# VHH binders against Putative ferric-chelate reductase fr1B (fr1B), part 30

Target 1, 128 residues: Putative ferric-chelate reductase fr1B (fr1B), of Dictyostelium discoideum (Social amoeba) (q54wu1r34to161)
Amino acid sequence: SNYNLQWIIFNETITIQVSINKKAWIGLGWHCQGCQKDGPMENADYSIATFDENGQGYVWDCYQENDPTSQPQNDTVFKGAEDNIISFSGYQTDQYSIMMFTKKLSTGDTVGDHILVNGPVDFVWAHG
Below, E stands for the ipSAE of ESMFold2; O stands for the ipSAE of OpenDDE; V2 stands for 0.75 times the mean of E and O plus 0.25 times the DockQ between their complexes.

## First folded at step 22 (VHH; framework vhh_8dlx_2)

Design zz2 (from m3 with N60S K64R; at its last fold request DockQ between E and O 0.32; V2 from the best seeds 0.53)
Fold by ESMFold2, look of step 22:
Structure zz2 (fold): chain B 128 residues (1-128), chain A 124 residues (1-124)
Amino acid sequence: as target 1 above (128 residues)
Amino acid sequence: EVQLVESGGGVVQPGRSLRLSCAASGFTFSSSAMHWVRQAPGKGLEWIGNIYSSGRTFYSPSLRSLVTISRDDSTNTLYLQMNSLRAEDTAIYYCAKGWSGTKIDLTSGYKDYWGKGTLVTVSS
């Protein structure tokens, strides 16, 4: 609930950093509007990054919004994919937890209808 | 309006230390998180670390023991102290203005603010 969200955009990448002033796991959700279609009941896709109490991070690609559990826990794990992700790391002390994550922003060249992704990022948090 | 100018780069011997500066203008520096990023020749971008407006710092795990980020809000200057320099630390070093908020929404576009960089060459 009480988190600090920071990001930079640099040379068509985004680096996202989330910190919280306690030792807890962090869940981070985002989606790319129109970049993936699932069944007829969903117009968006979610990827979830989690970070456990030992500083190990995981990234999962959720093909449907209902695929992530609705009961978050410290060590949730599901099917994941590392698409356009440049780096992922995190660490914890007894005083804080931090997760960071770098991905490429999608971009087109000047030749044609290449797609530049410019969509929202939603966040899903859970604390242990 | 935003301007970021890195300085302090140059040729240094392995094992030495170097301090880089980033002069900032065109925004309220004391309210902004600031970041350091580097790019070695022929390599991808590498995030080094940041410093929040509160003074709290975070570092890339691979560099945590080798770097220190500090800020001087009275001069609008960001610093990167690098110790025990190695040949693989040869890179262009950039500072960047961070963003903060309760969510990220890029549907209406985005702006990036970073300097032109300063070259550090670590060579015998």
Scores: ipSAE 0.564, ipTM 0.833, lowest interface PAE 0.8, mean pLDDT 69
Fold by OpenDDE, fold request of step 23:
Structure zz2 (fold): chain B 128 residues (1-128), chain A 124 residues (1-124)
Amino acid sequence: as target 1 above (128 residues)
Amino acid sequence: EVQLVESGGGVVQPGRSLRLSCAASGFTFSSSAMHWVRQAPGKGLEWIGNIYSSGRTFYSPSLRSLVTISRDDSTNTLYLQMNSLRAEDTAIYYCAKGWSGTKIDLTSGYKDYWGKGTLVTVSS
């Protein structure tokens, strides 16, 4: 599947677009600096889009603990974390699933969010 | 240096159409995805849509039926056609250069690759 990523920076926020040429849930994440060693999916900040039967999407602010037996969970289940998605747009066409969300470059949360400005990060991809 | 200059804004009545332009310079326009965003008074940034270098477009679902994005690579110009304008479409409209890749590095400095915007006021 073709996975496309775009982002813009605007007034201390980042807006990210992910598109995939299939009907599927979409996940985009990134590790904190030096956290890649914890595991490919572990200890990472995720935005996850799910879609209903009408192709309308919701984008969840999630975090995967440093636990290989765990799955990404909403940030709100973690103490010191909030849902920091400022805005989102998720939708499907006949051939594509699209996830868009806006988030502050630094949310201020102590758990669940990784700050993008602290260093270079590789994106972590996932989809259904 | 990257420069984006939006134009075409003004005061229009509801139901009218308007086409905005964005003049780009300082980067390879034809190889870049370009975005339109807007910010209404007292509200946050709203993404409108974008167009890839291939010409493929994506739109916000709420605005899909009302907007069309196009580009002219020969003149480094991005366009936003808006139809059936409403009062809630009042905002400053910005064009922005898109970034892409599998890695993001903001430590070397990140620019706001967007212009000063053009104001659109929809009022009867």
Scores: ipSAE 0.769, ipTM 0.887, lowest interface PAE 0.4, mean pLDDT 93
ESMFold2 (binder alone), look of step 22: mean pLDDT 87; pTM 0.886
OpenDDE, look of step 22: ipSAE 0.542; ipTM 0.784
ESMFold2, fold request of step 23: ipSAE 0.000, 0.433, 0.425; ipTM 0.142, 0.764, 0.749
ESMFold2 (binder alone), fold request of step 23: mean pLDDT 87, 87, 87; pTM 0.885, 0.889, 0.884
OpenDDE, fold request of step 23: ipSAE 0.581, 0.557; ipTM 0.800, 0.787

Design zz3 (from m3 with N60S K64R L106F; at its last look DockQ between E and O 0.35; V2 from the best seeds 0.00; counts 0 for: pae E 2.4 > 2, unsure alone 64.8 < 65)
Fold by OpenDDE, look of step 22:
Structure zz3 (fold): chain B 128 residues (1-128), chain A 124 residues (1-124)
Amino acid sequence: as target 1 above (128 residues)
Amino acid sequence: EVQLVESGGGVVQPGRSLRLSCAASGFTFSSSAMHWVRQAPGKGLEWIGNIYSSGRTFYSPSLRSLVTISRDDSTNTLYLQMNSLRAEDTAIYYCAKGWSGTKIDFTSGYKDYWGKGTLVTVSS
C-alpha cells in the first residue's frame, strides 16, 4: 500500500499518523481485537480524514456497522456514541495527504469505538 | 534503555524565538522518526510535528508557519525551532520516538518512548 503509518503512545493515548502519496481522503479502521470479523469493512472503528479546497484536513471518528452495503458514519449518528478523537491534524497537497489524530487507547465508548489492546492490530485501509 | 532528554525551555517574551533540543540515546536514532508534542497547562496533548528518518517533516497546520523540526543524526539530537512565540505556546514540550509500519503491534505491550519534557513559558 501507499500508506505510511506512524504512532506514538503517551499517557494511555495513541497518536496515529497516516500519510499517503496522493491527493485523497484517508480512512484508517480497525476491528475489535479478538473478535470475529463479520466482514472486511464491517464492525470497524474508523478515523477518516477529509480535506477542503485549501488542503486543510479534518479527522472524523467513525464507525461502520455490520452491513456490507453501508459506509462508515460519524460516531455521533449512533445512539450512545461520541466523538472520541482528542485532537487531530491533517493537510493535503497535490502530492500527498496527511492524517493525524489522538485518542485514548480505551475510550470507554462501547458503541462506536474499538479498544486498542495488547496484540496485533489489523488495520482496514481506505482512500479515495 | 531508550532515553530522551529535552532541553532549551525557559521563560521568554512574546514574539521571541526559542530552539528546543532533544538528546536521544538507547536506540538507533538515525533510523527513527521523531515527534514533538506539547501539553499546555490543563489541556490535552497537542501534536506539533515530526521528522522521518529520511528528513521529511510534517507539521500541525496551525503551527506550520511557526515551527521547524530538524535533526542531527551525528549527535543523536532532535530540534524544534519555534518563532514568534505567543502566550498560548506556553506548555511542556516533549520529544517522542515514533513507531512505524504497516500495522500496529502491541504484542510486546505499549511502548512509551518520551522525554520528561521541557517547560516553555511565554509571558510578558
Scores: ipSAE 0.464, ipTM 0.746, lowest interface PAE 0.7, mean pLDDT 91
Fold by ESMFold2, look of step 22:
Structure zz3 (fold): chain B 128 residues (1-128), chain A 124 residues (1-124)
Amino acid sequence: as target 1 above (128 residues)
Amino acid sequence: EVQLVESGGGVVQPGRSLRLSCAASGFTFSSSAMHWVRQAPGKGLEWIGNIYSSGRTFYSPSLRSLVTISRDDSTNTLYLQMNSLRAEDTAIYYCAKGWSGTKIDFTSGYKDYWGKGTLVTVSS
C-alpha cells in the first residue's frame, strides 16, 4: 500500500513504474493469461531491482540468481530475459526507490498482481 | 474528449535551455500522473520522466541532471525544462496522460492519450 503503480501506453508498448518513498529493493511479478491457477507466487516470474551506493539500479532475473559467478547488469544495458520485455531500469535516492520496465503489449498479459517490497534499505552485492 | 497539445519546440544552439509546455483538457488533470516521452529520428520511444498528482517527479537516469518536470494544476499545464541541450537531444517531444492503480488488467484495455508532439532541433 506504500507503493505507487503507474503506467503509460504508447502504440504497442507499455511502460510500467513502481515507486516507494523509502530505500528498498523492489520485486514485480507477472503472469501470462491461461497459466497456472494455483497460488500467485508459485506461478509468477519476478524481476528484482537492487541499488548501489550511488543510487544506480540493477536488475536481476531468476537466471542470474542461480549463477554465483554472474554479475548484475546496469539497467540501461539490460535486454530482458523475455522477448516481450524491452528494457528494465531503476534508481534510488535517500528518499525513494523506483523500478521501471517497458514491454510489448500482448493479449491476456497480467502485470502487478504481486508487488514485493520487503527488502533491506540498500542491497549491494555487485555492480559494474 | 482528452486533448494534449505540446508547444515550445524549435531550433536551439547546443548548451542552451528550452521549456516545453503541454496544455491538457478533457480529464481531471490535478488527479493524473503526467509523462514526457521523446523520439529521436530513426529511434524508438524514450521515456524522459513523469510527475505524480502529488508533485513528486521521477526521471530517466541518463537525463535526470538535465531536465525538470513541473505542473500547474490551476492552468492544466505540464512543463518540461531542458538545460545544457546537446545534438542528441534533437527529437519530437510528447506529453502523455498516465494511469494509476493497484494492478494492471490487460483484459480491460487501456487507451493511448498522447499529444501530436513538438519538434526540438539542437544544432549550431
Scores: ipSAE 0.329, ipTM 0.704, lowest interface PAE 2.4, mean pLDDT 70
ESMFold2 (binder alone), look of step 22: mean pLDDT 79; pTM 0.807

Design zz4 (from m3 with N60S K64R I104V; at its last look DockQ between E and O 0.30; V2 from the best seeds 0.00; counts 0 for: unsure alone 64.5 < 65)
Fold by OpenDDE, look of step 22:
Structure zz4 (fold): chain B 128 residues (1-128), chain A 124 residues (1-124)
Amino acid sequence: as target 1 above (128 residues)
Amino acid sequence: EVQLVESGGGVVQPGRSLRLSCAASGFTFSSSAMHWVRQAPGKGLEWIGNIYSSGRTFYSPSLRSLVTISRDDSTNTLYLQMNSLRAEDTAIYYCAKGWSGTKVDLTSGYKDYWGKGTLVTVSS
């Protein structure tokens, strides 16, 4: 993989940092841990970073339904789901892109989020 | 046992500079990414920045111009240089050991390795 992932946990929150050595948007997703996978990208919680022309990053709380033809969408598109990103940072240069966000390990949002529990996490990452 | 001990906090006047230190033990410091975070009174945790084992640094955009993170692997010490301090920079400052991986397993990385923090008060 051509990315670096860092995380820290504090109290009931996790802060995740993803950096890639290119100018690109960044997507990080994860499935329901311990659940059957519906597909490589389907039914997954995503944090997606986009960057404007000034290199300012924005991180979006997203989710992809169990539809292989769909793309991750903002959680707020789904009825009952909320944006559960507590804080974020992101910036981009000609050499690299970086995404950082903080959220609760368990947001309580059962529509657009998956809980991050103690154990292996099969992260799905994407860039473009 | 992982131990992190922050120091260097205190009361400073606005506009002043301050350097915080974090003494690390109980793990291979030189191979670990290290983070600085802070918590202002009544507010949530705010990420300040981090430094990779390679020495590469990343900062919160809002604090990038005001802080510098560095490390001394020979002494297992992490530093946070803060300049042009403001009242809003009043907070408890913590250092934290980061976890990393391309194939992520939270089993070992589900703990929070933090210090007890050092209080920085910016006041006239």
Scores: ipSAE 0.583, ipTM 0.804, lowest interface PAE 0.6, mean pLDDT 92
Fold by ESMFold2, look of step 22:
Structure zz4 (fold): chain B 128 residues (1-128), chain A 124 residues (1-124)
Amino acid sequence: as target 1 above (128 residues)
Amino acid sequence: EVQLVESGGGVVQPGRSLRLSCAASGFTFSSSAMHWVRQAPGKGLEWIGNIYSSGRTFYSPSLRSLVTISRDDSTNTLYLQMNSLRAEDTAIYYCAKGWSGTKVDLTSGYKDYWGKGTLVTVSS
C-alpha cells in the first residue's frame, strides 16, 4: 500500500492513524455497522482529510452528501456526527500528510476498506 | 506476558518540566510503534503522540510544541518529555503498544496492551 496504517486500542476505543510521506489529501472509508443487516449501503461512512497551506487539517464525514450543510470544517479537529465517533484530526507538512480518528470499538469492525490518497475521481467503495 | 510500566509521575509546579518513562517487556520493542495517551480527571482519553520503530514521531496538534517522545531500543524504554507544564496537564499518563498493517480487521478479536499509568499532578 502507498500509506502507513497504525492503530492503538485503549479503554474500548480505537485510534487510527493514516499517513503518507508526501503532500496529499487522504480518504478513509469504512463499512457502516448495521448497514448490511438493516441499512442501505449508500450511506457508507468516509472520513476525508484535506489541508490548508499552514498544514491545518479539515476532516469531513461524507455520510451527509445529500445535505447542503455537509462541508469540511475549518478547524483542525472535528467531532463526527456518526454514532461512536469521538474525534477526527489531520495535519500536513512538506514531508507528510496524516489523518487520525478515534472511534468506540464494536466487535467485527473493519476500517480502511477505502484508503485513497491524491485522487478524488475513482473513489471505490466495498463492505468488508 | 506483555508488560508496560510507566514511571516518573508526581506533583510538579506549573512551568516545570517532567520526563516520564515506560519500561516494556514481552514483545519485540524495537519493531513496534509506541504511543502515549492521557486521561485527565473527568475527561475522556487524549492521544498525545507516538514514535515509530524508525524513530519517526507524530504528535497531537494541540501538544506538539510541549512534548517530545523518544525511545531507547537497547533498554526497551519509551520516554515522554513534557515542558512548560500547566494545570490542564494533570492526568494519568499511559503508554501503549501500537499495531500496524494494511487493514484494521477486528473480526477475530483484538488485544490491547497498555500500562496501569502514572499520575502527574500540576499544582501550585
Scores: ipSAE 0.455, ipTM 0.766, lowest interface PAE 1.4, mean pLDDT 70
ESMFold2 (binder alone), look of step 22: mean pLDDT 79; pTM 0.804

Design zz5 (from m3 with I104V L106F; at its last look DockQ between E and O 0.33; V2 from the best seeds 0.00; counts 0 for: pae E 3.8 > 2, unsure alone 62.7 < 65)
Fold by ESMFold2, look of step 22:
Structure zz5 (fold): chain B 128 residues (1-128), chain A 124 residues (1-124)
Amino acid sequence: as target 1 above (128 residues)
Amino acid sequence: EVQLVESGGGVVQPGRSLRLSCAASGFTFSSSAMHWVRQAPGKGLEWIGNIYSSGRTFYNPSLKSLVTISRDDSTNTLYLQMNSLRAEDTAIYYCAKGWSGTKVDFTSGYKDYWGKGTLVTVSS
C-alpha cells in the first residue's frame, strides 16, 4: 500500500502513526467492539486530518449522528467517541503527511481497517 | 529476549544540551523502527519522535527544533540529542521498539518493548 502504519505499546497505552509520502488528507477508522451500531459509521469511529497550505493539521469529527455542526479543531484536539484517547496530532510537509494519536489499551480494539488517503484536492468519506 | 536500556540522564542546567542513548539487544535492530517517549512528573505520555530502519525521522512538531533522533545499526544504539533544555523538559525518557503492519489487533497479545527509562532533570 502507499502508507505506513507504525505503533508502539507503552505502559498500557498505544501510540499509532499513519504516514504517507505525499501531501494528502488522512482518515483513520477505529473498530470498537460493542460500540453502537445504529449510525452512519457503525462498527467504527472515524477521525480525518486535513492540512492547510502551511502544513498545520486540523481534525474533523466525522461521527454525524450526534452533532453535525461541530467545527474543526487544531491538531491538538481529538473528537472521537472514545473517552480513553490521550492525545492527537497531525503534521504535513511538501513530502509527507502524518497523523498520530495515543489511547489507553482495551481488549478487542482494532485499528487500520479504514485508512483513507487522498490528495489535497480530494476528500472521501469512509463507507461502513 | 528483547532488552532496551536507556542511559545518559542526569541533572543539567537550563540552556545546556544532553544526549541520551538506548542500547538494544534480542531483536534485529536494523530492521526495526525505534521511538522516543517521555513523561514529565504528573503529566501524560508525550511522544518525541521516531526513526525508521531507513533512517527517516518524524518528530512531534512542538519539539522538532529541540531534538534530533539518530541510530547506529553497527552498535545497535538509538540516540536522542536534546538542545536548549528548559525546566519543562524534566521527565523520564524512554525508548521503545516499534511495530508495523496493515492493522493492529490486540487479541493476539503483542508484548510492549521499552526500558525503565532515564531521568533528566533540568534545574539551576
Scores: ipSAE 0.242, ipTM 0.621, lowest interface PAE 3.8, mean pLDDT 68
Fold by OpenDDE, look of step 22:
Parts: structure tokens; sequence; C-alpha cells
Structure zz5 (fold): chain B 128 residues (1-128), chain A 124 residues (1-124)
């Protein structure tokens, strides 16, 4: 993987930085702890960074339903779900793309989010 | 015991520069990525930037003020140089030890390796 992951935790929040050594969008996903995985990308909480022509990054709080034919969608399209990203930054050059976001370890959003537990977390990585 | 102690904060006028320091101990500083974050009064935490053990730096592109992060591994010190300070830069500034990995385990991160912060007040 070309991904580099950094994180810091502060006051029940986590700030995660993902960098990739290419010009690409970035997706970071994780499943529900203790839940069954229906597929590698299904039922997963995602933070996805897109970048405009000026290299400005935008990070979206997304979720993928249990549908292998679908893609992660913005949480707000799901009834009862909210955008729980507290803050974000992102930028892109010809050499690399960087995503940074902060959210609560447990957002309380039971529709579009999964808790980042105090332990091992298997991330799903995507880029394009 | 991991210890991070920020210093260098104070009251400065707009347009001025300030350099903050973070003294680190209790871990292998030279092999750790280090972050700067800040919290303005009544606002949430804002990530400023970080420096990898390699010396590579990344910054929040949303910052309006020019910042430079550097490190001195011989003294276990992290620095934040801020130039052209503005009122909105008023905040408590924290340094934090970063964690990394491909197989991620947040257990150590939950120990919350942050300093107590240093207050920067930008005011005329």
Amino acid sequence: as target 1 above (128 residues)
Amino acid sequence: EVQLVESGGGVVQPGRSLRLSCAASGFTFSSSAMHWVRQAPGKGLEWIGNIYSSGRTFYNPSLKSLVTISRDDSTNTLYLQMNSLRAEDTAIYYCAKGWSGTKVDFTSGYKDYWGKGTLVTVSS
C-alpha cells in the first residue's frame, strides 16, 4: 500500500491523516467492531477526500450500505445520519494527496458511522 | 512517562511572529511524528500541521498565517514558527505525539500524548 496513516487522539476525538504518493482521491473506511463483514467494503464508515483542480481537498463523511454494487455515499443521504466530521483539511499536488479529518471516536450516529474503538481497527483503503 | 511541554506563548500584536517550542521526553522522539494543534476560545480543535521523523512536513492549507514546523532531534524539541499573526490565531497551542501504522491499533493513542498547551494571544 502507498498509504501512510497518522493519527492523534485528544478529548475523545481522533484526527487522522492519510497520505498517498500519487495524485488521487483518498478513501479510508472501517467496519463496525464486532459486526459481521458482509463484504470488504460493505457496511463501512468512510472518510473520502476529493480534490479540485487547484489541489484543494474536501473530506466527506460517507457510508457504504450492504450492497456490493454500490459505492460509499455521503452520510446525509441516509435518513437519520449526519455529517460527523468536525474538521478537515486536504491538499493535492502532482506528487501526493493528503487527507486530514477530525471526528469523535464515537459520534453517536448509529446510521452512518462506526466507532473507532480503543484497539485494533482494520481499515479499508481506496483511491483512484 | 511521555511528557510534552509547550512553551513560548504569550501576548503579541498582529503582524508579529512567534516561535513555540515543545520539549519532549519519555519516548523516542527522533522516530516519532509530531503534530501541532490549537484550540481557539469556544472553538474546536484545529490541526495545524505535523512533521514526520523523516523531517517531511504537512500543513493545514486552511491556515491563513504562515507556519513552519521543525524539529531538533538532538534536543528532543519540536518547533512551530508562526508569522504574520492575526487575532484569529489566538488559541491554546498543543504539541502531540503522532501514531502511525498500516495495521492500526489505537490503544496507545488513547493515552492522549499531548502537552498542556501554551496560550497565544494576538491582540492590538
Scores: ipSAE 0.504, ipTM 0.770, lowest interface PAE 0.6, mean pLDDT 91
ESMFold2 (binder alone), look of step 22: mean pLDDT 78; pTM 0.793

Design zz6 (from j1 with L106F; at its last look DockQ between E and O 0.75; V2 from the best seeds 0.00; counts 0 for: unsure alone 63.5 < 65)
Fold by OpenDDE, look of step 22:
Structure zz6 (fold): chain B 128 residues (1-128), chain A 124 residues (1-124)
Amino acid sequence: as target 1 above (128 residues)
Amino acid sequence: EVQLVESGGGVVQPGRSLRLSCAASGFTFSSSAMHWVRQAPGKGLEWIGNIYSSGRTFYNPSLKSLVTISRDDSTNTLYLQMNSLRAEDTAIYYCAKGWSGTRIDFTSGYKDYWGKGTLVTVSS
């Protein structure tokens, strides 16, 4: 696979790096610990990176509702939800796309965010 | 026991260069991705860049200063070369061991493999 996932942990925060060896947007998602997975993409916390024409990346804190016909939306679309990405970096070339973001392992935001500290968390990802 | 020890920090004038080192032990350095991060006074953590075991590097494009990350697997040492330093580069600089995979397991808690940091002060 041309997809790579890296992370570091520091002071109850996690910094995650996703890179792909192609020019593409990047989506990284994860489900809540112990929650029912209605589908691979549903009920998932997402970080999505988009890139402008200059290769500058923007990472969005998103959430996918339990609707297979819908797409991840910015957390702020949901009542009570906040953007909990502390920092981000993104860069794209003709050869690769990279997303980096930092957030708390537990943001305290129960709307649109899934905690990462309760056990094993499997990441789902997408690109295009 | 994983140990990371940063060094090379100090007080430098703007425009100067500085090379930081990170001595690693307690894990297979040559197979690990390594990161540099920094924390300016009163600010949050900022990711600088990383180097994969393959030697491939990635950098924060928001950095204003030119940085180069390199590694010497024979000595288990990570480097951060910083050029044209500015006052805003003042921070504690940390090296960190990266993790990889599509699963994070926090069942037994989490480990952060970071050094204690080295202070870089850019001041005229």
Scores: ipSAE 0.587, ipTM 0.810, lowest interface PAE 0.6, mean pLDDT 92
Fold by ESMFold2, look of step 22:
Formats: structure tokens, C-alpha cells, sequence
Structure zz6 (fold): chain B 128 residues (1-128), chain A 124 residues (1-124)
């Protein structure tokens, strides 16, 4: 595809970076593999990190149970260290967009979170 | 076996420049993204930036005017150029091998590949 997913693991954390070779917004979601899902945003728990084309980043704590009308809500940076996100940033130029964040590896779970370390994870990518 | 060895650290005066090197072996360097991170005494990790196999770089926005990352694929060497050093740049500097793919899977655990670090002390 026209995007790159990169990551680095250091000191029990993971830093995840998504880039695309154009000016666009980026969305990235995650969930545990093996969860019963019928699409990236339905019938599954997702946290979604979004970075718009004006250089603003957001974290959307999007809880989605068996409710097909449920959808992500727009929040400012909502999560602190208590929600397993340690840092979040991104930026854009005329040539590319990049989003990155750092998350604890093997963190405790809450309703609406996925644990990256307890099994295979699916990442959901989107851009506009 | 993956090996990363940083060098070029030491004591420097404020306002000076310093170039760090990272010698890589045991993997296909030219196909890997490479990262620099640092940790000041008593502080958390700070991601400095990376360089993709294509040569494109991305930087921590708070540092992007102060650092330059480059690579030499013919010698398997990663570089970090730091300019206008300040006391707050005192830290252990690490290089690390990045991962890429379409899915992140830790079912069998995970491996991280990073060097032992090189200490930069900015004082006088």
C-alpha cells in the first residue's frame, strides 16, 4: 500500500509510527486478535489514534460493543499514562503525514482497550 | 546475531556540536528503519527520530532543529548529528533497529535490538 507501519520496542514500551506519502488525516485502531469482529470498528473494542491534515493529533477512546450504530467520537487528547498511552505526536508537510505514539507493553485491560502483548493484534488504518 | 554499537559520546561544552555513530551488524541494515532514542539521568525515554531504508527521516518535533539523522548503507552505520548542545542534552544515547510490517504480533513474545548506549555530557 501507500503507507508505512513501523515500530520499535524499548524498555517494556512500544512506539508505533504510521506514515503516508501525502498530506492527509490518519487513523489507527487496535484490538486483540481472535475477538469476534465484523469490521474494524464494529463488534470489537478499539482505541483510535487520529492525526488530521492540519497537524493535530487526537486519541479517541471508542468503546464499541455489539452495537452497529456505535462509532468513534472526537476527543482532544483524552488519555494520560493511566490509559497506557505514554506519549502521542504527529506532524505533516506538503509531502507526507506521520503519526506516532508510545504505549506500555503488556498493560492491564479495561473495557474499551486492547492489550498489544497478550496476543496478535490487528491494526486499522484510515486516511482522508 | 544482531549487534548495535554506539560511539562518539563524551564531555562537550555547551554550544558545540557532536556526531554519534552506530555500527550495525547481523541483519540487513539497508532494509531496516533505524532509530535514535535518549534517556537523561532520572528521566524517561525520549525518542529523537528515525531514518527509513529510503533515507527519509522523521524527528521529535521538540528536537528537529537541533539534530540530523543520516545513514551510510555501504558501511552499515547510522549517525546522529547534534548541534548547539545544551546542558539538557546530557543523556545516554541509544540506537535501535526498527520493525516494519502490516500486523504486530507478540504471541511468542518480542525481541528488541538496541545498543548499550553512549554517554554525552554537556558541561563546563
Amino acid sequence: as target 1 above (128 residues)
Amino acid sequence: EVQLVESGGGVVQPGRSLRLSCAASGFTFSSSAMHWVRQAPGKGLEWIGNIYSSGRTFYNPSLKSLVTISRDDSTNTLYLQMNSLRAEDTAIYYCAKGWSGTRIDFTSGYKDYWGKGTLVTVSS
Scores: ipSAE 0.389, ipTM 0.737, lowest interface PAE 1.8, mean pLDDT 69
ESMFold2 (binder alone), look of step 22: mean pLDDT 79; pTM 0.807

Design zz7 (at its last look DockQ between E and O 0.33; V2 from the best seeds 0.00; counts 0 for: pae E 2.4 > 2, unsure alone 64.9 < 65)
Fold by ESMFold2, look of step 22:
Structure zz7 (fold): chain B 128 residues (1-128), chain A 123 residues (1-123)
Amino acid sequence: as target 1 above (128 residues)
Amino acid sequence: EVQLVESGGGVVQPGRSLRLSCAASGFTFSSSAMHWVRQAPGKGLEWIGNIYSSGRTFYNPSLKSLVTISRDDSTNTLYLQMNSLRAEDTAIYYCAKGWSGTKIDFTGYKDYWGKGTLVTVSS
């Protein structure tokens, strides 16, 4: 396929890895039970990893109602409604791109329906 | 019955090397991705890296130059080689069996990890 999705379960957390065998940005979305969202992708949140020229990854919360996310920042972390994210990392080389999250396990959430690879930023920001 | 048993921990001086082992049983080791994770005292979990059934590895970028993960499918053993150890590498080191797929729905999966092996880096 176009990407590899792998994870481990450790205590009451899950560490999720998305990788692809090329240079690209990666978006990862999940459904959040009980969250309030606009648009056709109701109850979903997205995070996008981009990479600088040194391969260092950065992440944005694409459905922040309160904060602008239009500019990459070295210190960008999950903001807003993503209470159970514990950590994030990402790295890129000429051969691959990798994005990782560690979060608390939440029954009813799903990941994988909304993985975006090298997609338009406007698509991710335009949906509520 | 999945069983993972880490070994090789102990007290080492800074600057030295150490190899940890993880003996696996109760699943098809040769078809599974395997991970190393550590937890320093009073800190959260830190992912070290993984190795796919193909032998392909991915590492935490902050540790990439210090660690090497390998596997021996004939003995169902996962290894972590650590070099140039520092005091901040003091932690309990765990191995874990990974999952793969096309999506995650956060149901029906179990944590398969060992009880860990303690590595203490001090003079």
Scores: ipSAE 0.320, ipTM 0.688, lowest interface PAE 2.4, mean pLDDT 70
Fold by OpenDDE, look of step 22:
Structure zz7 (fold): chain B 128 residues (1-128), chain A 123 residues (1-123)
Amino acid sequence: as target 1 above (128 residues)
Amino acid sequence: EVQLVESGGGVVQPGRSLRLSCAASGFTFSSSAMHWVRQAPGKGLEWIGNIYSSGRTFYNPSLKSLVTISRDDSTNTLYLQMNSLRAEDTAIYYCAKGWSGTKIDFTGYKDYWGKGTLVTVSS
């Protein structure tokens, strides 16, 4: 693995940092904990970082429906869903890309988000 | 018992520098990534930066003030050097022990934070 995952918990929020040792966009997804999986990437909550030409990072709250031919989309495209990223940061160099975001462990948004609860999280990793 | 104790906060004038310290105990400091975060009055938590056990640092690129994070594993101390402070840097500053891995598992997970140290930037 060429990525590193760091996290901290504070006041019912989680801050996650992902770094990858390459110039790439970063996708971190997770399925519903304890739920049946529909597919490796389907029905997953995603945080996706993109970077502009200046290396400035942007983190998007995304979700992929139960469609293997689909891609993660911004939560806001789904009816009733909101962007639940509280804060983010990210930057990119020729050597690495970094994504940082904060969201509530339970956003209260039942569309496009999965609650993070005690137990293992089944992450989906993507980059390119 | 894990303990994190921030210190070095106080009232400073804009443009000044301040160095915060975080004394760590109760865990293997040298093998832990450490974070600095802050919370301004009435605002949410803002991540400042972190330092890995390797010494590699990352910072919030949105920060307007110059910050440098360092660590002394021989004394189990984390540092935050802040320069050219501005009023908007007023906040409670916390140090936190980071968790790492390829997966997140909250089973038995404990959050380790200090009580914070107040930094007030005011003329």
Scores: ipSAE 0.267, ipTM 0.614, lowest interface PAE 1.0, mean pLDDT 89
ESMFold2 (binder alone), look of step 22: mean pLDDT 80; pTM 0.815

